# VHH binders against o26223, part 257

Target 1, 191 residues: o26223
Amino acid sequence: MKLLWTSQHIKVTVHIDGKVSKMDVLEAIKTRRSIRKYQDREVPEELIDKILDAAMCGPSAVDERPWHFIVVRNREMLEKIPEVHPYGAMVKDAPVAIIVCCDSSLEKIPGFWVQDCSIASQNILLAAHSLGLGAVWTGVYPLEDRVEGIRRLFSIPEHVIPFSVIPLGYPAENPGTRDLFDPDRIHLEKW
Short names: E, the ipSAE of ESMFold2; O, the ipSAE of OpenDDE; V2, 0.75 times the mean of E and O plus 0.25 times the DockQ between their complexes.

## First folded at step 16 (VHH)

Design Q52 (framework vhh_vobarilizumab_d1)
Fold by ESMFold2-Fast, scan of step 16:
Structure Q52 (fold): chain B 191 residues (1-191), chain A 121 residues (1-121)
Amino acid sequence: as target 1 above (191 residues)
Amino acid sequence: EVQLVESGGGLVQPGGSLRLSCAASGFTFSNYDMAWYRQAPGKGRELVAYISSGGYTDYADSVKGRFTISRDNAKNTLYLQMNSLRPEDTAVYYCARGPHESYLDYSFDYWGQGTLVTVSS
């Protein structure tokens, strides 16, 4: 049996506030950090639906929108991810992970699906953070062994390319915020 | 400017313990991920243990359950507690500073000079 998510689920879902205070977009971007430790607490389906809705709202090359998503909650499957992804050890302890995939049959412009799936991955991270969750992007593409390992583990068709694995949950660590603004990287009018 | 200085290495018998320290200076230690690498004679470098700025830890299978990585942000110091040492743990151990936000594995931009650990009878 396969699980399906649609915009219909989001329309019926009961509203949940992920944080006591709301954050604006700039705050979310500046305070989002990679989270690799999670509470032993399930993430409600309605929050996953909101995250995936946000993921699909990103721009894509020639509006090809090649992304597909696998939502993994099964503990046995999460525990097998580190066997095919050497830097995915935290996934086995996450309540849920999202695998971002490219369906190459939807590709209109060669190669731009990488940017498309990167945008979807970042939107997942930002949406999760805005809802009080923590997540981390663990890289899969273009490392051949990881791509094929994830493909086999989740029965992904040959024309579909697994791009990233993003575990998420309620955070059990609190890294500080970053201040990375470097005015020397900004050039006015010319280099 | 950026300095990582390892200490605590030495000769120990199989089954013994050692604690390595890495004193960091020249950067805001608490903002960086840190790691311990090792390099045995004639072999490549391997990641031993990783700790994120937020305290997530990851270990090589060969040391899991025997080694513990920790950090003291107030002292700008990284530690590696090594228990139940084996001859195959013999290596130069390096402290490394990692990227702040990587979506691909771990990357290191600074390493210390290393400290030698010899496990022999």
Scores: ipSAE 0.636, ipTM 0.805, lowest interface PAE 1.1, mean pLDDT 89

Design Q53 (framework vhh_vobarilizumab_d1)
Fold by ESMFold2-Fast, scan of step 16:
Structure Q53 (fold): chain B 191 residues (1-191), chain A 121 residues (1-121)
Amino acid sequence: as target 1 above (191 residues)
Amino acid sequence: EVQLVESGGGLVQPGGSLRLSCAASGFTFSNYDMAWYRQAPGKGRELVAYISSGGYTDYADSVKGRFTISRDNAKNTLYLQMNSLRPEDTAVYYCARGPHESYIEYSFDYWGQGTLVTVSS
């Protein structure tokens, strides 16, 4: 009734030799995994620029687009992040991290900046994956101790709220694909 | 059908060593992050050690340099090597599965029944 198949995993490495990603959007979404181990290899500025461009392309409540980004490459600063973020230990070993922030002066509708910054954070993860990099979202907001720790460490002004810290680099781990589809969470026509 | 079965607990003298094992079944072990937690009498559960699906590790400050978490994906088994044991390490040790791409903290959806470690002379 069923043929015997060898164990297969979806290829997660994006081939960029021709400067063209071979991963389609659905594949990128389904195969992206949190990466917490990085190669000792610098990430080119060109790739960071592409990731940040993608981060700013998400939908935003009344198009307020409140996101600002801090790009951290300084080793001393990366090494201090675990002191203020208890689950950010991997950041000290990353070649670069992006801090996603909300500039509250750009806020047009109260509270929706959280969703906007979440969209930007996820776009960073997907763009990194599509470019052959690995990344992980380490949460900051709404945990007051982490918000104030990151604010102090990076001289973030009071009207700006640090939302997430996303270390990234060339992956030094390859976690397997997850099967998360749950039809019991889908309701037709009503609850 | 997900099962996590801890073993290797027992009585050990201060300064001794012990290796805990957690046998996992009912899921694709290699796809999940795993952790060891402990709970001493009268205290809440505390994280001891964490290992990602790809081998990133994180440790509680109280056990850094003494404990080593590792995994064998071919055997679906999680390990905790415990060296230089102290009376304050006395607790029930739990194997846990997670965090399933948590972006805040380590989160777990399945836990084993635990294995008791007593450090005493």
Scores: ipSAE 0.607, ipTM 0.801, lowest interface PAE 1.2, mean pLDDT 88

Design Q54 (framework vhh_vobarilizumab_d1)
Fold by ESMFold2-Fast, scan of step 16:
Parts: sequence; structure tokens; C-alpha cells
Structure Q54 (fold): chain B 191 residues (1-191), chain A 121 residues (1-121)
Amino acid sequence: as target 1 above (191 residues)
Amino acid sequence: EVQLVESGGGLVQPGGSLRLSCAASGFTFSNYDMAWYRQAPGKGRELVAYISSGGYTDYADSVKGRFTISRDNAKNTLYLQMNSLRPEDTAVYYCARGPHESYIDFSFDYWGQGTLVTVSS
């Protein structure tokens, strides 16, 4: 069978529960992968709090910080997400999902909330990875059907725009490495 | 040179089965998401089945419960097991290589030449 695993197996010699070794920032960025398969294992509230704290530390246009977050743990609600998001099937099997939203009443400069919420979404992915979790960004905005589907499902008011749905959990898959460096996309001094 | 070569298509009776294969070369197969698409005459391209580099799978509603996507990373081969075939499944089936980090869908950058599946009574 398997020799050792950090799962719930009784012969686990070492179990890291919510702890992660110090990963430098460059390594975290380069090794983060989209994770769509999760262990049947609950994510502690303390880890979600750390992820959301990190999400709110991103830069935002004129410091507007328009992000709001919905934390979804209810299995019935998670199971309904694939009905309104065609690429969100994995959400029903995740122990938790975070919905990143923009509160338009906090917007100080038109349109930059998209970059603000993108920054928050990526920080969630990086923070989750640094804590030993896996996550995936499933896009909502600007796809109108997804925006309205998520809005209705979670009773989101009209002045709030759902931006992304990010399921997360302990990973049950280990994607290979990427080699994406392309020097032809780097221009020195001028185009 | 990235190459995707499909095989296994053919003529089959309704209710029958076929297994499609896609031989991949020119890249590290295990690092990429893979998919099967199909295109019937006079219709647009439809995503049929998806498999991530780590083994997460997703299926079009039209084929759920009938088709199974799988991969053999040691052989650089993608498979589609098609059961309970229907006349509506008649199409050219394409193997596709996907970027693993799309945040809106399952995007693809390379496609094979396709293999024809004909389901007729």
C-alpha cells in the first residue's frame, strides 16, 4: 500500500496540522498550483482567519480596499455552486470556499476594484499554499450569468459584486512543476 | 514539437462502446491538464471531458455516467472510455492540451487532428 501519509491513518509518524515550514516568497509563488481535489478533512477556522488577514493586506487603488468575503462551509450551499458556475464542480467536494466580493459603496475610483479583488484572490491562493492547503480560483466576474447566479444563491445585495469563488482544502492531488519562463517576452530598454 | 495523435474512433452500434487514445509527445505530459473535445457536422466544438495534471475530472452533462477520462503519465497517453453510445455522440473527437492555471475555464493551447466516431443503427 502506502508507506507514510499525513492523512488520518493511525500509522502516521509525523502529522503537520495547520503548520508549514518557512517557505520563501519566491518559492511560494513558483510552486503554487491550482488544486481541484481535496481530502475529506476539515480546515480549521484559525487557518481561514490567517488567509483572510493576508487577503486584506494587498495593495488597492487609492487604498479603497473594496473587498468583502463570504466563507461557505455549509455542504448544501457548496453543492449548489456548480448549478450556477459551469467550471465549479470541485466546489461541492471542498470543505470550505471563500467568495471574494466587491462592495461598490467602497469604490473610490471607477473600475479598479477588479484589480483590487484580483489581488485579494491571488493572496488567498498564496496564503493557502503557504499553510499547506490547496485552492483554485474559479472566476465569476465579468461573466453575467455567474455573477447573478452567485448573487442569488448567497443573497448578495445589488451594490455588492461577486468576483471569484475559491474552494480550498488539504490537497488530494499533486500537480507537476511548471517551466513558464519566456525570455522573448522581456524587452530591454524599449520594445 | 508538440504532438497529440488520436486513435480508436470508428463505427459502432447504439449502446456500444469505444475507447479513444491520445498519444502525446514533445512536452512533459504529466505537467499538463488534458481534455477531449468533439465537433459534430454543422455544430460548434464541445468540451466532453477534462482531466487535470493531478487527476481531477469533469464532464459535460451530456456524457456524465457514460464516459470516463483517464491518463497514463508513464505512457504519455490520454484515454476516453465511451459507453452506452448514442447517435448524438457522432462527432470528430479531439485531444487537447490545457494550461493548468486558467481562472475562468479549462483553456487549451494545442489540439490533435481528431478521430471520427460514428454511432448508427
Scores: ipSAE 0.600, ipTM 0.763, lowest interface PAE 1.0, mean pLDDT 88

Design Q55 (framework vhh_vobarilizumab_d1)
Fold by ESMFold2-Fast, scan of step 16:
Structure Q55 (fold): chain B 191 residues (1-191), chain A 121 residues (1-121)
Amino acid sequence: as target 1 above (191 residues)
Amino acid sequence: EVQLVESGGGLVQPGGSLRLSCAASGFTFSNYDMAWYRQAPGKGRELVAYISSGGYTDYADSVKGRFTISRDNAKNTLYLQMNSLRPEDTAVYYCARGPHESYIDWSFDYWGQGTLVTVSS
């Protein structure tokens, strides 16, 4: 890892040598699968930084970019997630999880933050896949008990809404591919 | 057409064991997550055990340590090994096919007809 500062605009860049696997965008989209079983191997912070950079590059309604992210590596905290997110059992076995949140104070148009955070969540999954990692989106919003459970567990302020919990790591499973193209769902010119 | 056919249910004494099987057809079995659900008399369906296409497993707290879910992709068959059975395990057991890419819960799109398990003297 190298930290590089520019003279004209202070920013941080991260370099990872020999670990980045590049793939065609269509290949990445078509071969990404939900991964729920992970190797006992840490994910470098540089890869998390790249994933979060990609997450923030998605489109948002009126460019409101309402997303905030919590990166959880603490084993004790990861083990508590299934207590408030009953279908997130795999999170306790992941080396890291990202919680995608909406800061409602950044919302410029009502209701579109759900789409914004969905876009960020999918970008996390695709970026992870492109970097040789596996991840799964486990839904939080709009289930009120999960929203409040995650909020309390991670001391999330009242104006911030937890949207999804995404565990990730090096995959310890390899699901088969799917052919999902259905021409009956495509209508030319009119319904 | 997707079909899931359960077998192996029956009457057993408390403390006994049963092995349930689910024969799958009409889809590429190895590509799908699978689960066992049960419905006791007068209650809703509850998840008992889950297995992903890649072998990740999850269990209801009530059966953890007693039941084992497994799959044989070459035979397109899902199994549930049930040990140390209790009267509370009495239910119709259903095989279910899961969507691999669900981002919400252990929701399933196809179900079998069920097999009855009765734990009683």
Scores: ipSAE 0.561, ipTM 0.745, lowest interface PAE 1.0, mean pLDDT 88

Design Q56 (framework vhh_vobarilizumab_d1)
Fold by ESMFold2-Fast, scan of step 16:
Order: C-alpha cells, then structure tokens, then sequence
Structure Q56 (fold): chain B 191 residues (1-191), chain A 121 residues (1-121)
C-alpha cells in the first residue's frame, strides 16, 4: 500500500501490484513503443506525479524550463480532444492525458522552447514506460489549427502554447521490436 | 527492396462489397503500421483506415462502420473489407507503410501503385 497526495492536498491510499519490472535506462529507451490502446484501468495519481517530476528534470535552453502541464482525467474533456485533433482518436479511450505547454513568459532565448517541450514530452514517454504504462505523443505544435483548437478547448491563455497531447494508460497492445541502428549516419572525426 | 502491391479493385453497384488486398515484401511486415488511403478524381489523397503493428485501428468518419481494416502477418498481407459501398467511395485505393513511432499523424514511407474502385450503376 502507498499513501498518495493530490494537488488538492488530499491523501489517497492505493494498493499496487507486487510485480516490479527493473529496467535500466538503455533498456527503457530501446523498448519504449508508442501505445494507442489502453486497458480500462485508472492510473494512480502517484504515477502521474512521478512522470511529471521526470518531465521537469530535462535540460532546457539557459535553464528557462518553460513547460506547464495540463492533466486531463475528465471523460467529457478527453472525448472532445479528437474533435480538435484529427489523429488523436485514441485519447477518448485513455484514462488520462497530459498536455505539454510552453509558457512564453518564461522563455529566455527565442525559439528554443520547442526543444525544451520536446525533451519534456520524451521524458513523459520514457517515465511512463519505466512505470509499466504506455503512452503516445500526438503532435500539436507547429500545426496552427491544432494549437488553436486545443487552446480553445482547455482555456489556454494566448501567451501559453500547447505543444503535445500525450494519452497514457496500462497497455492493451504489444508492438513488435525494431532495430534502427544505422552506421551510415555516424561520421568519425569529420563529415 | 520494399514493395506494396494492391489488388481486388473493380466495378461494383451501390450497396455492394469489395475486399482489397495488399501484398507486402522486402521488410518485416509485422513490425510496421499499415494504412489504406484513397484518391478520388480531382481530389487530394485521404486516409481511409489505419492499423498499428499492435492491432490498434482507426477510420475516417466517412467510412466508419462500413469498412474494416485487418492484417495477416503470416501472409504479409493487408486487407480492406468495404461494405455498403457508395458512389462517393469511387477512388484509387493505395496501401501504405508507416513507422509506428510517429509523433505526428499516420506517416508513410512507401506506397503501392493503387487499385481502382468504381461504384456506379
């Protein structure tokens, strides 16, 4: 059993399965796959907190850390995401989604927030995988119509830019493995 | 060499059915997401149906409930079962290979030559 707290300072007791998968960093990176089909099972708040903690630990340009996150658990809101994101159909069936945003008021160097939010998005995917969850990055920025649609749906202010929508849950699919190592893309000493 | 070869197109009456096949070769079929696209005369190419390597499926609203995408990994073959066909389904249908790990939409890196489906009286 673990005692969890919510963002509202409410403690919740959760009983967690006793099976622990120990995954080193290289294994996590190489075995993480996009997951678009989820079990009908809620994700504990403690796991979301761990994922978001990991997301904020990435490097950012001049340490600007411009990311903000919206955690969406409300079924009605999850069901509306595919209406403004044409390739986000899986989100309606996910128990939770995280919207990665850039607060432009935190930007210290122009344009690097895209890399910052990309790093945060990938850290969410890796952290979810390490915790036995599956997730997928559905792209929002730089597609203007999707940025505007997500902004309207979640009342995001003009100075904040929605970057990605990441549904997550316990996996209900198992994608095959891939070998992507290409030595022709590695140059020694010079191009 | 990656090859995708569509078959099964033809002329059908409205309300009829067709089953399209796509024979894949030159790659490990089971490791890739696959899709069916179509292009009607004078129109752009549109996604019809998608199937992931893990079995997740997605459909365009225009065909949802009428078309079913499926795959047979042992035969390296992608299928599209088309039921309750309408004149507006008339198009060249293409199968496409996509990587599973796209963070933007349903990507493709290889396409077949296409197979013509004509729905007319």
Amino acid sequence: as target 1 above (191 residues)
Amino acid sequence: EVQLVESGGGLVQPGGSLRLSCAASGFTFSNYDMAWYRQAPGKGRELVAYISSGGYTDYADSVKGRFTISRDNAKNTLYLQMNSLRPEDTAVYYCARGPHESYIDYPFDYWGQGTLVTVSS
Scores: ipSAE 0.500, ipTM 0.738, lowest interface PAE 1.5, mean pLDDT 88

Design Q57 (framework vhh_vobarilizumab_d1)
Fold by ESMFold2-Fast, scan of step 16:
Structure Q57 (fold): chain B 191 residues (1-191), chain A 121 residues (1-121)
Amino acid sequence: as target 1 above (191 residues)
Amino acid sequence: EVQLVESGGGLVQPGGSLRLSCAASGFTFSNYDMAWYRQAPGKGRELVAYISSGGYTDYADSVKGRFTISRDNAKNTLYLQMNSLRPEDTAVYYCARGPHESYIDYDFDYWGQGTLVTVSS
């Protein structure tokens, strides 16, 4: 396993089961950072498909899997997101954004769709990073003004709840890696 | 010890210009996102301008086209170039540091003491 820092991302080669992969899971988790600046470069549809496949592989309460995804590439629509999301200005400069939604008609147990959509959102961030892309989670739910604004902008029906807006692209920044391990938060056998 | 020290505030006539500086110490400046906030008399703090470690910038609608945020990582300094100043720009301006991994907003963990900008005839 070799780690090679480029100007904007880590290039990793890992040998697993006779196959070569780009980055192992622990490295992806530890080195993922929120990326808000993107290259002027299109993201292939094949990479979006891989990211969405990964998003749907998360655990889900009673396997309800309530997530739906809107893929936005239209520049005019991306440019309107900051009008309804006060911290979404970077979206207008992203080549693509994914809106994670909950279809409430698929809900089997009240309230757990929030965890389900959180898991899907994090899987999108990790999958994007593992594929050499950068992304950031911009929260929508449970802020009513953002929920309503995104719903109107993308013609989302009343029974569907927009959860997060995740712009992504090839990164044009590298904030570095954080060291967040805190052993004082680990308790052995009891609190 | 993390320190953020603002300077460059003062009294200026409407239509004038000022450049604010924020001197940072006690951390690796280039690894952090930075912002300028302001607090006008009788109002809460509002974000004026944001800059990421990689140079992504975001501005309040009220200052777009008039203010420019920039950074000099070699000098550990954040700047705000303020042009075409208006009386409503009168406020205490604060420098802020953050890691910006919040999924709700921009997160800040340190703030400076502020520098007063008065735009008056």
Scores: ipSAE 0.610, ipTM 0.776, lowest interface PAE 1.0, mean pLDDT 89

Design Q58 (framework vhh_vobarilizumab_d1; at its last fold request DockQ between E and O 0.71; V2 from the best seeds 0.61)
Fold by OpenDDE, look of step 17:
Structure Q58 (fold): chain B 191 residues (1-191), chain A 121 residues (1-121)
Amino acid sequence: as target 1 above (191 residues)
Amino acid sequence: EVQLVESGGGLVQPGGSLRLSCAASGFTFSNYDMAWYRQAPGKGRELVAYISSGGYTDYADSVKGRFTISRDNAKNTLYLQMNSLRPEDTAVYYCARGPHESYIDYSMDVWGQGTLVTVSS
């Protein structure tokens, strides 16, 4: 067993055999942080598959499941993403990125695809974290310049909308955790 | 009280160097992303450098290779080392805290009062 990162709030443990210790779902949610610095280490395909499986496990409006995923490992393409995505600077240093897209032709009820893709994106983040990886959600939609930039770069059809770019890798930073609980945002029975 | 206080600004000749400091208080500094912004006369405020709580850094293209953002968590202090300064670097420089994880851009919620940096011959 190798300790990848230890902080006051985040522990990532990797087994010698490549297996990652299980993380409780609440722990995953509470300890997840955006990770923007990655090790020079490839992410196994098996982990990506698990992450994508998790991405597709979320609910969607009337089960429309409009999401598509582009898995990007090509170094040249990863290096080009920051050119069209100003918040995506870290992508160039990631071993892999997942682009979450919506196929509008699969949409059954207009407008809910944003929620669907958001759920998928968040599941990617949580799954990555639970597997000892770091990731960050870099928003594409609804910023037109980013949407079109990513569309052109990856030859995405007009009916498919790029939603988010999520670089992933083994963490090379330790941001710790924060408590964002706010009881003032909780209302009992009525506002 | 949450507070950021910048220092280290001043007049410097082109090609010179300055080191800005930002003293943070009233919060757990080590848990927060931090950034430097600047605002030149007649221009909008722009991001200069960003540093995550974990140490990831990002820079504006205009300052890459010249400026270095760093932090000392033990001292609750953010730094900006500015080398090879240019007249176009003249601005009020602001320290900022990023408490929330944004998926759009670097989100800042607390700002210092700023420190003036003037680069002139």
Scores: ipSAE 0.694, ipTM 0.854, lowest interface PAE 0.6, mean pLDDT 92
Fold by ESMFold2, look of step 17:
Structure Q58 (fold): chain B 191 residues (1-191), chain A 121 residues (1-121)
Amino acid sequence: as target 1 above (191 residues)
Amino acid sequence: EVQLVESGGGLVQPGGSLRLSCAASGFTFSNYDMAWYRQAPGKGRELVAYISSGGYTDYADSVKGRFTISRDNAKNTLYLQMNSLRPEDTAVYYCARGPHESYIDYSMDVWGQGTLVTVSS
């Protein structure tokens, strides 16, 4: 977590050569990769708290903040996710997963919750990466079979829409980076 | 410049084995996820096996326990070991290179020409 309310205890983390430092945001964005292999190691609740704090820092349509998060650590539940999510096989091997959901009763402007939950999901990925964890976004919405399967598994009510499943853990793989900048995607002034 | 070239296909009897290879060139092979897909006559392509750059693997249920995907990053080569072959495994098998990032499915940005595997019953 950030140091908020400076009258509280100051929390300082030392990461490099004994001096306080933080990962640059551009570095985090450029170096984050989908990680699908995890060490057999628990993720401390403190790190999950920091990740969810970051998830909730994103903007939302008219500040509606429609997101809810289910934190899943139960081994049997993690092992069931691949039964309803064909591309979530790695979830069974993760120490923890976060399910990002929309509570439609919190919508203030119809139809923007997808953007809202996408922002929260990407913030989870970046925060996990900055904390030395690896994660991957496995899409649920708008694929109806996945939405219904996850809703059933976790007893999610009908007005709540599961959006994404994000397994995470200490990485057991290190994929390289790629140069994806494409100047042809940039249009000055007009299309 | 980017090329994927499959080899090792052929005719085999039910219950037999076959090993496919895919030679990769024109990119840093070790940085990319790779996959094998297949396409039976009159059907769409379907994922057979996936391997991440770091060695995570995933398989279609229909081949789990019978097929093994592997890679040799030093030789820029992807492999598929196919055991206990069935007539249903008859298809053109394609080597494919994975995207940078995808969140809904394994999708591929480069495809090989394919190699035919026929399991005669």
Scores: ipSAE 0.517, ipTM 0.787, lowest interface PAE 1.6, mean pLDDT 89
Fold by ESMFold2-Fast, scan of step 16:
Structure Q58 (fold): chain B 191 residues (1-191), chain A 121 residues (1-121)
Amino acid sequence: as target 1 above (191 residues)
Amino acid sequence: EVQLVESGGGLVQPGGSLRLSCAASGFTFSNYDMAWYRQAPGKGRELVAYISSGGYTDYADSVKGRFTISRDNAKNTLYLQMNSLRPEDTAVYYCARGPHESYIDYSMDVWGQGTLVTVSS
């Protein structure tokens, strides 16, 4: 009979050549790549819900959790993003994008919302990858023209700060993995 | 050794065409994003055209509809087809390789030495 623990939180299944393969957390972190080309197919709402659930599970300063998310599926709106984000051209071809925002009214300690929203953004990228999707973080804050452009496009109130725009979809490219381990950046006991 | 070598530059009249090539060696070309940048005398480098490993393309507004970036992974070669050339296109054109992981822009980590394109009568 089964024990009380039912842990499956560190493993995700993907379908490879009709087989079910699994990716552990370390593998997910090491193999995630920015994806800027997507298949012409919709992402189910259920997968977006899982990604956003994962995004909200990150740590935040004093547990302030200042993040809000805008889910954009409207093609007309996605096509407007490159007009205010010079490196967001791929967004117009994505089936969906998530805009990560900080609600400053939820801020409990000044300045840490940047780290909080960075953690949420990275969790979106990792969760998407773990579910067989591709995504890319296109930075908004602290570039004022991008912040104000995104704010106006999505009717974001003044007390809310757009932080990142993350288009995602089923990947139509495979850039491979990077080997970035650099032992010269590791110091034992002292600098 | 990672290397990018440009060719195809030269003198051309306004309205003319040129095709630039960039031969890549020392890495798995198909796994990398590639780009063409240009630099006119006394100015900074600017993006001309970008192509991802999967073929996503992006262009500077000044060249849209006139220039086409493409890649041949079997030949480890990047191309830039330049049509309807203008005097303002005069610059040294650089081939560049990108790591694909900047969250604010298209970052490039390897650059060729450049090829001069002069558009003048």
Scores: ipSAE 0.668, ipTM 0.821, lowest interface PAE 1.0, mean pLDDT 89
ESMFold2 (binder alone), look of step 17: mean pLDDT 87; pTM 0.876
ESMFold2, fold request of step 18: ipSAE 0.450, 0.499, 0.403; ipTM 0.747, 0.763, 0.697
ESMFold2 (binder alone), fold request of step 18: mean pLDDT 87, 87, 87; pTM 0.873, 0.876, 0.877
OpenDDE, fold request of step 18: ipSAE 0.611, 0.644, 0.611; ipTM 0.826, 0.836, 0.825

Design Q59 (framework vhh_vobarilizumab_d1)
Fold by ESMFold2-Fast, scan of step 16:
Structure Q59 (fold): chain B 191 residues (1-191), chain A 121 residues (1-121)
Amino acid sequence: as target 1 above (191 residues)
Amino acid sequence: EVQLVESGGGLVQPGGSLRLSCAASGFTFSNYDMAWYRQAPGKGRELVAFISSGGYTDYADSVKGRFTISRDNAKNTLYLQMNSLRPEDTAVYYCARGPHESYIDYSFDYWGQGTLVTVSS
């Protein structure tokens, strides 16, 4: 173990438990929860830009990066989302929502855009959490009724597929933590 | 281990009220999303009301303004206050526990046995 090498990278703001003053990556992954209640408070454009930068940094099949994003702040438009998404009622009360889309013209390997857009969606959730925001992934694809509803509502062209709707804001709820580690799902060497 | 026990169902006149309760045990109630489902004779099961661990609520269009879902984390109990009941509300009502992190709709892994609500003159 290269302890001297490791110590050169220890930040002076780390707590006695080894955790930085803001959350590290493992903490962010483990403590991120779906947030469906938001404060009546604007999210600065700077934070949205940081979140979208993080979304675009995910791995992508043959680096096709087919994702496009619609940022929705208009209250009238946010209030219409529940009309086309049965489980999107919280969106009307969010200060902003991000719609993750696939531009099929950028697709190089058929079908892998789903994984690409899933990666972008999860990065949005993690980045939002790391910045003190709460968010929830409300599923759109592959439900054709929701895909078409969102497409029509936001004038999305036929070659672009809406994948997820992610409302976000400053959280007005604090869900408990999860303990999901299940060693029975880990197989060494073979099934 | 996980147990959900519904109570409070019965026969009521149209326009009447009932409060359903669901007593939960065998898990940390405050950490879970909860819901009420119903199944009417000859119909499929449908979501009536949802409440997140943090108190976000969602309702079927048919019950909005008439039904209120709530929870008491100290008592490990879920409630459904049903007002202005209609014959169309006649169904077996089920308490359900849901996963917090579903990215598609609400999904439920445990259900109670149900409690019958009959709205009839």
Scores: ipSAE 0.636, ipTM 0.817, lowest interface PAE 1.1, mean pLDDT 89

